# Designs tried in a protein design chat: VHH binders against EKC/KEOPS complex subunit cgi121 (cgi121). Part 93

Target 1, 174 residues: EKC/KEOPS complex subunit cgi121 (cgi121), of Schizosaccharomyces pombe (q9p7j3)
Amino acid sequence: MILPLFPETQVHVFVYENVSNCAAIHEQLISQNPIYDYAFLDAATILYKKQVYSAIIRALEDRRDEQMKTKTIHSEVILSLSPKTEISSAFRQFSMTKKSKNIVVVKIDSKLTEEEEFERLDKLVEGNRVEFSDEELQKLIDFKVLKKNYKLDPSTLENPLASILSSIALRGYS
Short names: E, the ipSAE of ESMFold2; O, the ipSAE of OpenDDE; V2, 0.75 times the mean of E and O plus 0.25 times the DockQ between their complexes.

## First folded at step 15 (VHH)

Design ql9 (from qk3 with T106V; framework vhh_6qgx_2; at its last look DockQ between E and O 0.96; V2 from the best seeds 0.81)
Fold by ESMFold2, look of step 15:
Structure ql9 (fold): chain B 174 residues (1-174), chain A 123 residues (1-123)
Amino acid sequence: as target 1 above (174 residues)
Amino acid sequence: QVQLVESGGGLVQAGGSLRLSCAASGFTFSDYAMAWFRRAPGKEREFVAAITYTGSSTFYTDSVKGRFTISRDHAKNTVSLQMNSLRPEDTAVYYCAVTYAWDYHVPRAYDYWGQGTRVTVSA
């Protein structure tokens, strides 16, 4: 897919459930293996497609404006999910860990079709691909984690999405 | 409370060796990568070396490859930097730091920093 604001940038997003090899993938990520140059997110932290797209857009805006804080655009997506500016905390809160069970995987600047990128990614991930949709994401979310990560007001019942997106959009504008 | 305490700095002649140590307390060491950075007079803080939380991978800035070795001891909750074949340009305050991220070269990625230990290498 191509985002209208960034027409030269091809992005793919995949969701896997019941992933059995997150520890092996995590070892490749910390070793900076370029074959694993994706953003691997813990699906327990993602409730909405728009949450992911907003983080991607924010990361791309920061790259465009020469304001990236991390080494790669994929690391910048992980940071961009966080309401705070601390890189280590963002990874702790949103990144796939060795103990993750379900994951969301983002590829930015892909030179491949979605099917071709899936074929590469499927060789790396031992799990079941599901659709990137709000329906599938809500089956995988941990609401306790979501509320903690975004400091959601327990009394906020109508606009959980708006609070989350505002946190992503306003990071650093305090 | 997290504490990182460096030791082992001092004055040494060019060609000599020093071993820096960093004792960590107040957090689970097994989940964090550890790194050494240095700041020379008049310069910005620069990355020296990092070791993954598993201990399986190490990273070095080019100017120290082959001369410096980073290692960690999980039982003692420490990280060390063996510095051999020291040069005057290695003169700096050396800091240890820890991160959960894998952006090892980025100082901003690190949660906690030690106070630093001074290394002076005389010509």
Scores: ipSAE 0.668, ipTM 0.864, lowest interface PAE 1.4, mean pLDDT 90
Fold by OpenDDE, look of step 15:
Structure ql9 (fold): chain B 174 residues (1-174), chain A 123 residues (1-123)
Amino acid sequence: as target 1 above (174 residues)
Amino acid sequence: QVQLVESGGGLVQAGGSLRLSCAASGFTFSDYAMAWFRRAPGKEREFVAAITYTGSSTFYTDSVKGRFTISRDHAKNTVSLQMNSLRPEDTAVYYCAVTYAWDYHVPRAYDYWGQGTRVTVSA
């Protein structure tokens, strides 16, 4: 997938449900295994495709402008999902945990086709791939977690996407 | 309330050893990575060592590899830094830090910091 604002950067997003080895994946992530150079997100925290894309775009913009707060572009994606500026907090809010069951996996700067990348990732993730769509994400979301992460209230729940995107865009400006 | 309390600093001769300790409280210890940073006079704070959530992996800055060892005790909620073959350039205030992330070399990744313990290595 190519983003219009970043035509030279190939991005892939995958969704897995019923993942059985999140604990093992987590161990590799915390050990900084380069084979696991992805952003592993807890699907329970993701409601919209645009939420993910907004975070990716924000991360890429930060990199372009040499304003990254994290070490890697994938960590920056995780940070960019959060309305908070604290990296550790963003990870607590959005990153895959050892207890996660459903995940969204983001690869930035891929040199592979989507299918090739999937084959590579499929060796790492023991779960079922589902379509990256709002429909599928809606099945996996935990609204309690979502409301907590973005401080959604009854007034903002009418259009949660707008609130989420605003939170992402205005991170660091509140 | 999160608390990190360092101890073990002091004056030591070059070639000597010190063991720093950090007592952690106010959070689930096993869910976080722990690290040591240091700030020498006139220099910026720099990464020294980190240990992963479970202690499965450790990371060191190049200048301390082979001399320093980071470890953690889950039963006591402590992280330690064994410093051997100390050099004058190791003189600094050493800080304990905690993070949920795995950007261990990035100071901004750490949520909480101790007040520090001073280590002075004489020639």
Scores: ipSAE 0.864, ipTM 0.925, lowest interface PAE 0.5, mean pLDDT 95
ESMFold2 (binder alone), look of step 15: mean pLDDT 82; pTM 0.830

Design zd12 (from zb52 with S31K K53S T57I; framework vhh_7yz9_2; at its last look DockQ between E and O 0.91; V2 from the best seeds 0.83)
Fold by OpenDDE, look of step 15:
Structure zd12 (fold): chain B 174 residues (1-174), chain A 120 residues (1-120)
Amino acid sequence: as target 1 above (174 residues)
Amino acid sequence: QWQLVESGGGLVQAGGSLRLSCTASGFTFSKYRMGWYRQTAGNEREWVALITSSGRIDYADSVKGRFTISRDNAKNTVYLQMNSLKPEDTAVYYCTARLYDKYGPTEDYWGQGTPVTVSS
């Protein structure tokens, strides 16, 4: 996939459910295994495709502006999901954990087709790939976690997407 | 050989001020994004303030309005003026220099750190 604002950057997003080896993946991430050069997100924290895209765009903007706070573009995506500026907070809120069961995987600057990237990633993730869609994400979301992460209240819950996107876009500007 | 040397850390009372300095050598300072991070024992390093080669500045929410980052390219030095210090600002502060290409950071240098302790 190519984002309109970043035509030179190819992005792929995958969703897996019933992943049995998140703990193993997490260990590889901690060891900074280059084979695992992805952003691994907990699907329980993702409600919309636009939420993911907004985070990706924010990360790419940070890279463009030489304002990345984290070490990699993928870690910057994770940070960009958060309304908070703290890196540790963002990772606790949105990154895949050892106990995760469903995950969203983001690849930035891919040199492969979506199918080729999937074949590569499928060797790393032991789970079932599902469509990257709002419909599928809605099946995996934990609303308690979502409400906590974005401090959603009865008023903002009337339009969660707007609230989430505002939080992402305006992070650090409040 | 590149080097980043921090100075200015120390003990200060809550509400006090400190000014950190970081002097760079061994690379073209003006091309790098400079910044400050801080770390406490047992925790990951957190970003505090960044200033790009073009002069764009960004602050973490926890220090916004209290800290000021600046750079002097003629002196190859980046500064962090810390006002209204709080006990939670206690940490080792690290200077960083980062070079970018279109895919992201290509070089990433870190100082040895300078300790800042804010007492109640």
Scores: ipSAE 0.909, ipTM 0.956, lowest interface PAE 0.5, mean pLDDT 96
Fold by ESMFold2, look of step 15:
Structure zd12 (fold): chain B 174 residues (1-174), chain A 120 residues (1-120)
Amino acid sequence: as target 1 above (174 residues)
Amino acid sequence: QWQLVESGGGLVQAGGSLRLSCTASGFTFSKYRMGWYRQTAGNEREWVALITSSGRIDYADSVKGRFTISRDNAKNTVYLQMNSLKPEDTAVYYCTARLYDKYGPTEDYWGQGTPVTVSS
């Protein structure tokens, strides 16, 4: 996909369920293996496509404006999901862990088509690809985690999208 | 050869103030985003403040309203004025300089760090 404000930036997003090798992927991320240059998110924290796109847009805006806090655009996506500026908390809350079962994977600045990128990613992830859609994401979300990560109360939880997107867009204002 | 020289750290009572300075050499200072990060023992480095090459400023939630970042391009120096210090501000503070192109950071320089201890 190409975002209108960022016309030279190709982005791909993949969703995998029933991933058996998150611990192995985690080791490669710690080792900074360049083959694993993606944002690996825990799908238990993602309810909407717009949640992911908003974090991508925020990360790209921060890159454009010299305001990145982390070292890579992919790590910046992980931070951008958080309502708070603390880097370690954002990674703890949103990043794939060794215990994750379902993941969302983001590639920014891809020079490949979606299917070409998938072919590479499929060699790294032992799991089943599903559609990146609100319908599939809703099957993988943990609402207790979502509520905690975004401090949602009962009234907000009925329609959490606007609250979540506001948290991403307004981080740092409180 | 680039260099970042930090100064101004030390021991301060809670409620007190410190001004950190970081003087740069070996690169065109005005083109770099400058920033401050801090690290406590056993933890990852955390972002504190930044000031872009165009003068935009941002702060971490934990320091907003208490810390002020500024830069003096004529002196190749970035400052962090730290007021109303708390014991949880105790850390090693690192000055950073980051150069961007359209794809993100291409250079990311870090100072050696200056310790700040805030006693109760």
Scores: ipSAE 0.700, ipTM 0.891, lowest interface PAE 1.4, mean pLDDT 91
ESMFold2 (binder alone), look of step 15: mean pLDDT 86; pTM 0.856

Design zd4 (from zb52 with T52A T57I; framework vhh_7yz9_2; at its last read DockQ between E and O 0.93; V2 from the best seeds 0.89)
Fold by ESMFold2, fold request of step 19:
Structure zd4 (fold): chain B 174 residues (1-174), chain A 120 residues (1-120)
Amino acid sequence: as target 1 above (174 residues)
Amino acid sequence: QWQLVESGGGLVQAGGSLRLSCTASGFTFSSYRMGWYRQTAGNEREWVALIAKSGRIDYADSVKGRFTISRDNAKNTVYLQMNSLKPEDTAVYYCTARLYDKYGPTEDYWGQGTPVTVSS
């Protein structure tokens, strides 16, 4: 996918369910293995495609403005999902862990087509690829986790998308 | 050879103020994003305040309204004015300089750190 404000930046997003090797992937991320240079997100925290795209846009804006807080654009996506500025809490809340079952995987600055990138990623992830769509994401979300991560109460649950997107966009201004 | 030399840390009572300074040499200061991170015992470094070469400033939630970052390109110096200090601000404060290309950071320089202790 190509974002209008970042026309030279190719982005791919993949969703996997029933992933059996999250612990192995996690060890590779800790080791900073460059083959695993993706953002690996816990799908239990992602309800909407726009949630992921908004975090990607925020991360790219911070790169453009030379204000990244983390070391890589992929780690910056993870931070950008958070309503808070603290890096450690963002990773704890949104990153794939050893215990994750379903994941969302983001590649930024890809030089490959979506299917070529998928072929590389599929060698790393032992799970079932599903469509990156709101329909599939809604099957994988944990609403208890979503409500906790974004502080959604009954008065805000009627329009959770707008609340979530504003949290991502306004982080650092409140 | 590049250097980042921090100063201004120390012991201060809660509610007090400190001003940290970081003077750079050995690179083109005006081309770098400057910033301050801090590290508390047992935790990873967390960003505090960043100032881009464009002048754009970002603050972490925990310090907004109390801390002010500024830079003086003529003196190769970045400052952190820290007001209304709390015991939670106790940390080692690190000056950092970061150079970017279109794909992100290419150089990351870190000072040795200056300890700040805020007593109750």
Scores: ipSAE 0.834, ipTM 0.934, lowest interface PAE 0.7, mean pLDDT 92
Fold by OpenDDE, fold request of step 21:
Structure zd4 (fold): chain B 174 residues (1-174), chain A 120 residues (1-120)
Amino acid sequence: as target 1 above (174 residues)
Amino acid sequence: QWQLVESGGGLVQAGGSLRLSCTASGFTFSSYRMGWYRQTAGNEREWVALIAKSGRIDYADSVKGRFTISRDNAKNTVYLQMNSLKPEDTAVYYCTARLYDKYGPTEDYWGQGTPVTVSS
């Protein structure tokens, strides 16, 4: 997929459910294995496609402005999901953990087609690919976690998407 | 051959102020994003304030309104004015310089760090 404001940057997003090797993937990420050059997100924290894309856009904006907070564009995506500026908090709240079961995987600056990228990623992830859609994401979400991550209350839960996007977009604003 | 040298750290009482300085050498200062991170023992390094070559400035939530980052390209120096310091600001503060290409960071330089201790 190409984002309108970043036409030169190809992005791919994949969703896996019932992943059995998250712990192994996590170890590879810790060791900074370049083969695992993706943003691995816990699907329990993702409710909307636009949530992911908003984070990607914010990360790309940070890169464009040479103001990334983290080391890589993928880690910046993870940070960009957070309404908070702390890197550790963002990773704790949104990044795939060893205990994750369902994940969302983001690839920035892919030189491959979506299918080609999937074939590569599928060798790394032991799980079932599902469609990247709001319908599938809502099956995987943990609303308790979501509400906690974005401090959603009964009022903001009336329009969760707006609240989430606002949180992402206005991070650091007070 | 590049170098980042921090100064200005030390012990200060809560509510006090410090001004950190970081002087760079060995690279084209004006081409780099400059910034400050801080780290406490056993924890991950966190960004505090960043100033891009374009002049864009970002602050971490915890320091916004209290800290001010600035740079003087003529002096190859980046500053961090820290006001209204709190005990939770206690950390080793690291100066950083980052160079970018269209895909992201290509060079990252870090100072040795300057300790800041804020007592209650």
Scores: ipSAE 0.934, ipTM 0.969, lowest interface PAE 0.5, mean pLDDT 96
ESMFold2, look of step 15: ipSAE 0.820; ipTM 0.928
ESMFold2 (binder alone), look of step 15: mean pLDDT 83; pTM 0.830
OpenDDE, look of step 15: ipSAE 0.920; ipTM 0.963
ESMFold2, look of step 17: ipSAE 0.818; ipTM 0.928
ESMFold2 (binder alone), look of step 17: mean pLDDT 84; pTM 0.832
OpenDDE, look of step 17: ipSAE 0.925; ipTM 0.965
ESMFold2, fold request of step 19: ipSAE 0.828, 0.825; ipTM 0.930, 0.930
ESMFold2 (binder alone), fold request of step 19: mean pLDDT 85, 84, 84; pTM 0.843, 0.841, 0.842
OpenDDE, fold request of step 19: ipSAE 0.933, 0.933, 0.932; ipTM 0.969, 0.969, 0.969
ESMFold2, fold request of step 21: ipSAE 0.826, 0.807, 0.822; ipTM 0.930, 0.926, 0.929
ESMFold2 (binder alone), fold request of step 21: mean pLDDT 84, 84, 84; pTM 0.839, 0.838, 0.840
OpenDDE, fold request of step 21: ipSAE 0.932, 0.933; ipTM 0.969, 0.969
ESMFold2, last read: ipSAE 0.827, 0.799, 0.829; ipTM 0.929, 0.922, 0.932
ESMFold2 (binder alone), last read: mean pLDDT 84, 84, 84; pTM 0.840, 0.840, 0.841
OpenDDE, last read: ipSAE 0.933, 0.932, 0.932; ipTM 0.969, 0.969, 0.969

Design zd8 (from zb29 with T52A G55S; framework vhh_7yz9_2; at its last look DockQ between E and O 0.94; V2 from the best seeds 0.86)
Fold by OpenDDE, look of step 15:
Structure zd8 (fold): chain B 174 residues (1-174), chain A 120 residues (1-120)
Amino acid sequence: as target 1 above (174 residues)
Amino acid sequence: QWQLVESGGGLVQAGGSLRLSCTASGFTFSSYRMGWYRQTAGNEREWVALIAKSSRIDYADSVKGRFTISRDNAKNTVYLQMNSLKPEDTAVYYCTARSYDKYGPTEDYWGQGTPVTVSS
C-alpha cells in the first residue's frame, strides 16, 4: 500500500495467527539476520490498523527529518508505537517475543508486490495469515496489555483509538 | 579518518550541572545528525538528545526540561548542557554522528564515551 503523505514509499502489513516459530524468528532478529528485515510486532498489543499506520507515519517522519532514534526504519516503527521515548520500553511493550503467538509484520520500502512479499515472508513465519483489518486485530488483542501500554482508564476507554493515536502523535511532547 | 572526542564528564552531586562537548573531525559535520546516547552496564544504549542538520531537536522524556543540546557547525562541536542532574543520569555518555539517505541511516560514528556520575 501507499501512504498519502509518503507516496514514494511502499508499505506492506501482514498479520499471522497461531505462529509456532516466534522463538526462532526472535533469535534471527537478535542476530540481526538481514533476511528478517521487518518490524515484528506482538498482535496482542495492536487494536487498530490506524495504530500501525500512525506508527509507520511517525517513523517515516523521523527518517525524513533525519531524526531516527533507532538503527533501522523497522525498529523506529516499533518505537513509534510507544507513548514512551525509551527504546527498551517500546520493544518490551510492542515487539514480538519468543512467547508470542500472533504477530503483525510490517515491511517498509518494499520493492515487491504484496503477494511477492507475502511469499517471501511466508518462508520465515510458520503460522496462518489473516486479513489486516480492525476486525481480525480485535480477535487477537489483549486488552489488559493494551490498557497497560497506553495507560488507558475508564475515560479514555470511551474512545481508545483517539487516545492511542494521541499517545503516538504526542510522544516526546510535554 | 573520522573522530569524535567527548569531554566534560565527571563526578557531580545531585542537583548539579555538567556540560558535555563533542568535537568531530574527518567528515562533513554540518551534513550529519548529531546527538548523545547514554549506557549503563548491562543495559542497552538509550538516546538522550538529538539535533538534526535541519536543527530539529528531540529529547528523551527523562531529560526534557533539564538537558539542552546544541551544535556549532563552525567548530564541528555538539554540546549537552545537563542541569538538575539526578543519580539516575549516571551513565557513560556517547556522542554520535549519523548520515542519511532516502532509506535511512548510512553511517554511524560513535565516540569512546565520557562517564558521568551523579551522587546522592
Scores: ipSAE 0.920, ipTM 0.964, lowest interface PAE 0.5, mean pLDDT 96
Fold by ESMFold2, look of step 15:
Order: C-alpha cells, then structure tokens, then sequence
Structure zd8 (fold): chain B 174 residues (1-174), chain A 120 residues (1-120)
C-alpha cells in the first residue's frame, strides 16, 4: 500500500489470530534480529485500520523531519500509537508481548509485493492470517485496554475513532 | 574519532536550575539532529528534547515548559536549560547526535552521560 503523502514508501499490514509463538518472536525482537524487522503490535490494542495508518503517517513524518525518538521506523510506529511521549509506556501498552494471542504486523519500506511479504512473514508467525479490516480488528480488540490506553470516557465510547486519531495527531501538545 | 562531552550536571535542590552543555568533535555538527535522553536506574533511556539540523524542536511531555534545548553550530555545542527541577528529573543525562538517510537513522552517537540529582 502507498500513502498519498509518502508515494515512494511501500507499506504492508497483516493481522494474525491465534498466534502460538509470540514468546519466540519477542525474543528475536529483543535480540534485534534483522529478519524480524517489522512492527509487531498486540491486536488487543487496535480497533481501526485508521488507527494503524495514522501511527504510520506520524512515524513517517517524524522520519522526514529527522525527529525520530526511537531507533527504527517500526519502533517509531509503536511510539506513534501512544497519546503520550514516553517510549517505555508506548511499548508496554501497544507492542506484542510474550503473552499476546493476536497481532498486527506492519512493514514499512517493503521492496516486496503484499503476497511476497506475507510468504516471508508466514515463516516467522505461527498463527492464522485474517483480513486487515475494521470487521476483523473489532473481533480481536480488548475494549478495556483501548479505554485505558486512550483514556476514553463514556462520552467518547460511542465514537472512539475521532478521540483516538486526535490523540495520535496531537501527541506532544498536551 | 568522534566525541560528545557533556558537562553541567550535579546536585541541585528542587525548584532549582541547571544548564547542561554538550560539545562535539570529529563529525560535521551542523548536519546532525542533536538531543538529550535521560535514564533512571533500572529503566530504559527516554528522550527529553531533540533539535533537528533545521532547528525544529520536540520536547517530552514531562519537561515541556521547564526545559529548553538550543544549539550553537559555531561552537559545536548543544545545550539543555533545565528550570523548575523536580526530584523525578534525577537521572543520567545523555547527549546524542543522529544522522539520517531516507530510510531513517544511520549514525547514532552517545555521550558518556552527566548525572543530575534533584533533592527534595
């Protein structure tokens, strides 16, 4: 997929459910194994496609402006999901953990087609691929986690998308 | 051989001020994003303030309004003015210099760190 503001940057997003090897993937990420150069997100924290795209756009804007806070564009996506600036809390709240069951996986700067990237990723992730869609994401979300991460109150729970996207776009102005 | 040398750390009472300096050598200072990170014992480094070669500035939530980053390219020096200091600002402060290509960071240099202790 190609974002209008970043026409030379190919991005792929995959969703896996019932992942059995998150602990193994997590160890490879800690070891900084370059084969695992993706953003691995806990799907329990992601309700909307636009939530992920907004974080990708924010990360790419920070790369363009030479203001990345983390070491890689993929770790920057994880930070960009957060309404707050602290790196450690963003990773704690949004990153896949050893205990995750469902994940969203982002590849930025891919030189592969979606199917080629999937073939590579499928060798790494032991789980079932599902469509990257709002319909599938809402089956995997934990609303208690979403409410906590974005500090949603009853007035925003009817339409949480606008509050979430505003939090991502306006981070740093609080 | 590149160097980043921090100075200006120390002990200060809550509500006080400190000014950190970081002087660079061995690379083209004006071409790098400069910044400050800090680390408390047992925790990961967290960004504090960043200043791009374009002079764009970002601050972490916890320091906004209290800390000011600036750079002087003629002196190869980046500064962090820290006002209204709180005990939670106690950390080792690291100067960093980062270069970029179109895919992201390429060089990432870190100073040895300067300890700051803010007493109650």
Amino acid sequence: as target 1 above (174 residues)
Amino acid sequence: QWQLVESGGGLVQAGGSLRLSCTASGFTFSSYRMGWYRQTAGNEREWVALIAKSSRIDYADSVKGRFTISRDNAKNTVYLQMNSLKPEDTAVYYCTARSYDKYGPTEDYWGQGTPVTVSS
Scores: ipSAE 0.756, ipTM 0.907, lowest interface PAE 1.0, mean pLDDT 92
ESMFold2 (binder alone), look of step 15: mean pLDDT 81; pTM 0.811

## First folded at step 16 (VHH)

Design k11 (from qm1 with Y53S Y100S W102S Y104S; framework vhh_6qgx_2; at its last look DockQ between E and O 0.89; V2 from the best seeds 0.00; counts 0 for: pae E 13.1 > 2)
Fold by ESMFold2, look of step 17:
Structure k11 (fold): chain B 174 residues (1-174), chain A 123 residues (1-123)
Amino acid sequence: as target 1 above (174 residues)
Amino acid sequence: QVQLVESGGGLVQAGGSLRLSCAASGFTFSDHAMAWFRRAPGKEREFVAAITSTGSYTFYTDSVKGRFTISRDHAKNTVSLQMNSLRPEDTAVYYCAATSASDSHTERAYEYWGQGTRVTVSA
């Protein structure tokens, strides 16, 4: 996928359910193994495709404007999901952990087609690929986690999207 | 309550050795990568070494490779830094830190910090 404002940047997003090897993937991420250069998100925190795309766009805008706070574009996507500026809390709340069961995986600056990238990623992730869609994401979300991460009150849970997107777009004191 | 408590700092002659230890409590130790950072007088705090949550991989800043060894003990919830062939340039306050984040090199990604232990290396 190519975003209109970033025509030189190819992005792929994958969703896996029932992942059995998150602990192994986590160790590779900590080791900075370049084969694992993706953003690995806990799907329990993601309700909408627009949530992920907004975080990607925010990360790309911050890179373009030389405002990135983390070392890699993929870690910047994880930060960009958070309404708060604290990097450690963003990773704790949104990143895949050793205990995660379902994940969303983002690749930015891909030189591969979606199917080529999938073939590489499928060797790394032991789980079932599902469509990146609001329908599939709704099956994997944990609403208690979503409410906590974005501080949603009961009255906003009918349509939380606008609140979530504004948190991503407007986050930040620098 | 979360605590990281460093120990083992002190004065040592150049060329000597010192072993730092960090005792962790109040969080799930096995879920976190552990790191040591240091702050020399008049300088910014810098990354020294990190070890993954299972201990499978270690990282070191270039200036300490081959001289320092990071290790962890899951039974005792401790992380250690063995420092050999010490140089005056290693003089600093050493901090233990913990993160569940995937970016182990970014200081801001570390959520738990110790108060530090002082290491002084005399010429």
Scores: ipSAE 0.000, ipTM 0.266, lowest interface PAE 13.1, mean pLDDT 86
Fold by OpenDDE, look of step 17:
Structure k11 (fold): chain B 174 residues (1-174), chain A 123 residues (1-123)
Amino acid sequence: as target 1 above (174 residues)
Amino acid sequence: QVQLVESGGGLVQAGGSLRLSCAASGFTFSDHAMAWFRRAPGKEREFVAAITSTGSYTFYTDSVKGRFTISRDHAKNTVSLQMNSLRPEDTAVYYCAATSASDSHTERAYEYWGQGTRVTVSA
């Protein structure tokens, strides 16, 4: 897909459930294997498509403005999901872990079609692909984790999206 | 509470060897990649070496490749840095660090840090 504000940047987002090899993927990420050049997110922390898009946009803006805080655009996406400025915190909060079972995978600057990218990624991820939709995401979310990550309270739980987007947008301004 | 305690630093002549050790506690050692960073006088802290949580992969900054070896002992919850053929430019405070993140080369990705151990290499 193409984002309106970044027409020259192709982005793909995939969702996998019941992934059996997150630990193996995690090792490859740590090893900086270029084949695994994606942002791997724990789906338990993602509730909305707009949450992911917002993080992607923030990361792209940071890159555009030469203000990236992390080494790669994909790590910047992970950071951008967090209301905190600390990279370590962001990764602990949102990044796929060895214990993850459901994941959201983001590819920035793809040179492939969505289908082609999926074929590549499908070789790396041992799980079931599901639609990238709010409906599917809400099946995978851990609300306890979500509430903790974004410090949601009863007053913000009525409209979590607004609170989440605000947290992402205002990161570094608190 | 999380603790990383470095040891093994000291004064050594150029061409000599040292073995640094870091004892980890207070977190799941097997779930964390471990690394060594160093800060030389007047310089910023820099990445030296890292080892994945399972020990399957090791990484080194270019200047230490072939001379330094990082290893870990899961039974003892320790990570070590064998430093051979030491050079004056290796003089620094060496820090042990741990991360559960997927980026082992980014300093800010590491969530736990030791207090450091000083290594001085004389010409």
Scores: ipSAE 0.045, ipTM 0.420, lowest interface PAE 3.5, mean pLDDT 92
Fold by ESMFold2-Fast, scan of step 16:
Structure k11 (fold): chain B 174 residues (1-174), chain A 123 residues (1-123)
Amino acid sequence: as target 1 above (174 residues)
Amino acid sequence: QVQLVESGGGLVQAGGSLRLSCAASGFTFSDHAMAWFRRAPGKEREFVAAITSTGSYTFYTDSVKGRFTISRDHAKNTVSLQMNSLRPEDTAVYYCAATSASDSHTERAYEYWGQGTRVTVSA
């Protein structure tokens, strides 16, 4: 996909359901295996495509401005989903765990096409790929997790999009 | 209630050995990667070694590769650092740390830290 402020940056987002090897993937991520250089998110935390895009844009802005707080652009995406600049908390809230069942995978700066990344990821992820769409994400979300991560009250929970996006965009500026 | 308690530091001659241990409590040990960081006087804290949550992979900073060995014992909730062929430049306070994050090398990814144990290596 093409982002307005970063037209030369290749971004791919994939959604997998019923993943059976999250523990193995997590070990590869901790080992910093370059083959697994992606942002692996727990789908229980993602409700909208715009939520993911906003985090990607924020991470790219922080990289452009030399203000990244984490070691890699993919870790910066995970941090950018959080309303606070606390790295450990952001990973606890949004990253895939060994017990995750459904995941969202983000690749930034790929030298491969979306189809080539799919073929590569399909060998790493033992699950079923589904469309990256609001409809599919809504099937995988855990509203209790979403409410806790973004501190939503009942009045915002029925239409949380604006609250989520402003939390991501204004992290550290409010 | 979360605690990481280091032990095993002390004074040792160059070429000697020390074994550091870290006892963890108050969190699910088997779900966390464990690491050792160190800080020498007047310097910033630096990564030394890490071991993944399952124990399948270990990582070391270049200056300690072949000399230090990290290990963990899930039954005892401990992580250990065996330090061999110690050098004066290994003199530092050594810290045990735990993270559930997928980044084992970045200090800021670690949510739980011990208070440190001092290692002094004399010439």
Scores: ipSAE 0.000, ipTM 0.226, lowest interface PAE 13.0, mean pLDDT 84
ESMFold2 (binder alone), look of step 17: mean pLDDT 88; pTM 0.905

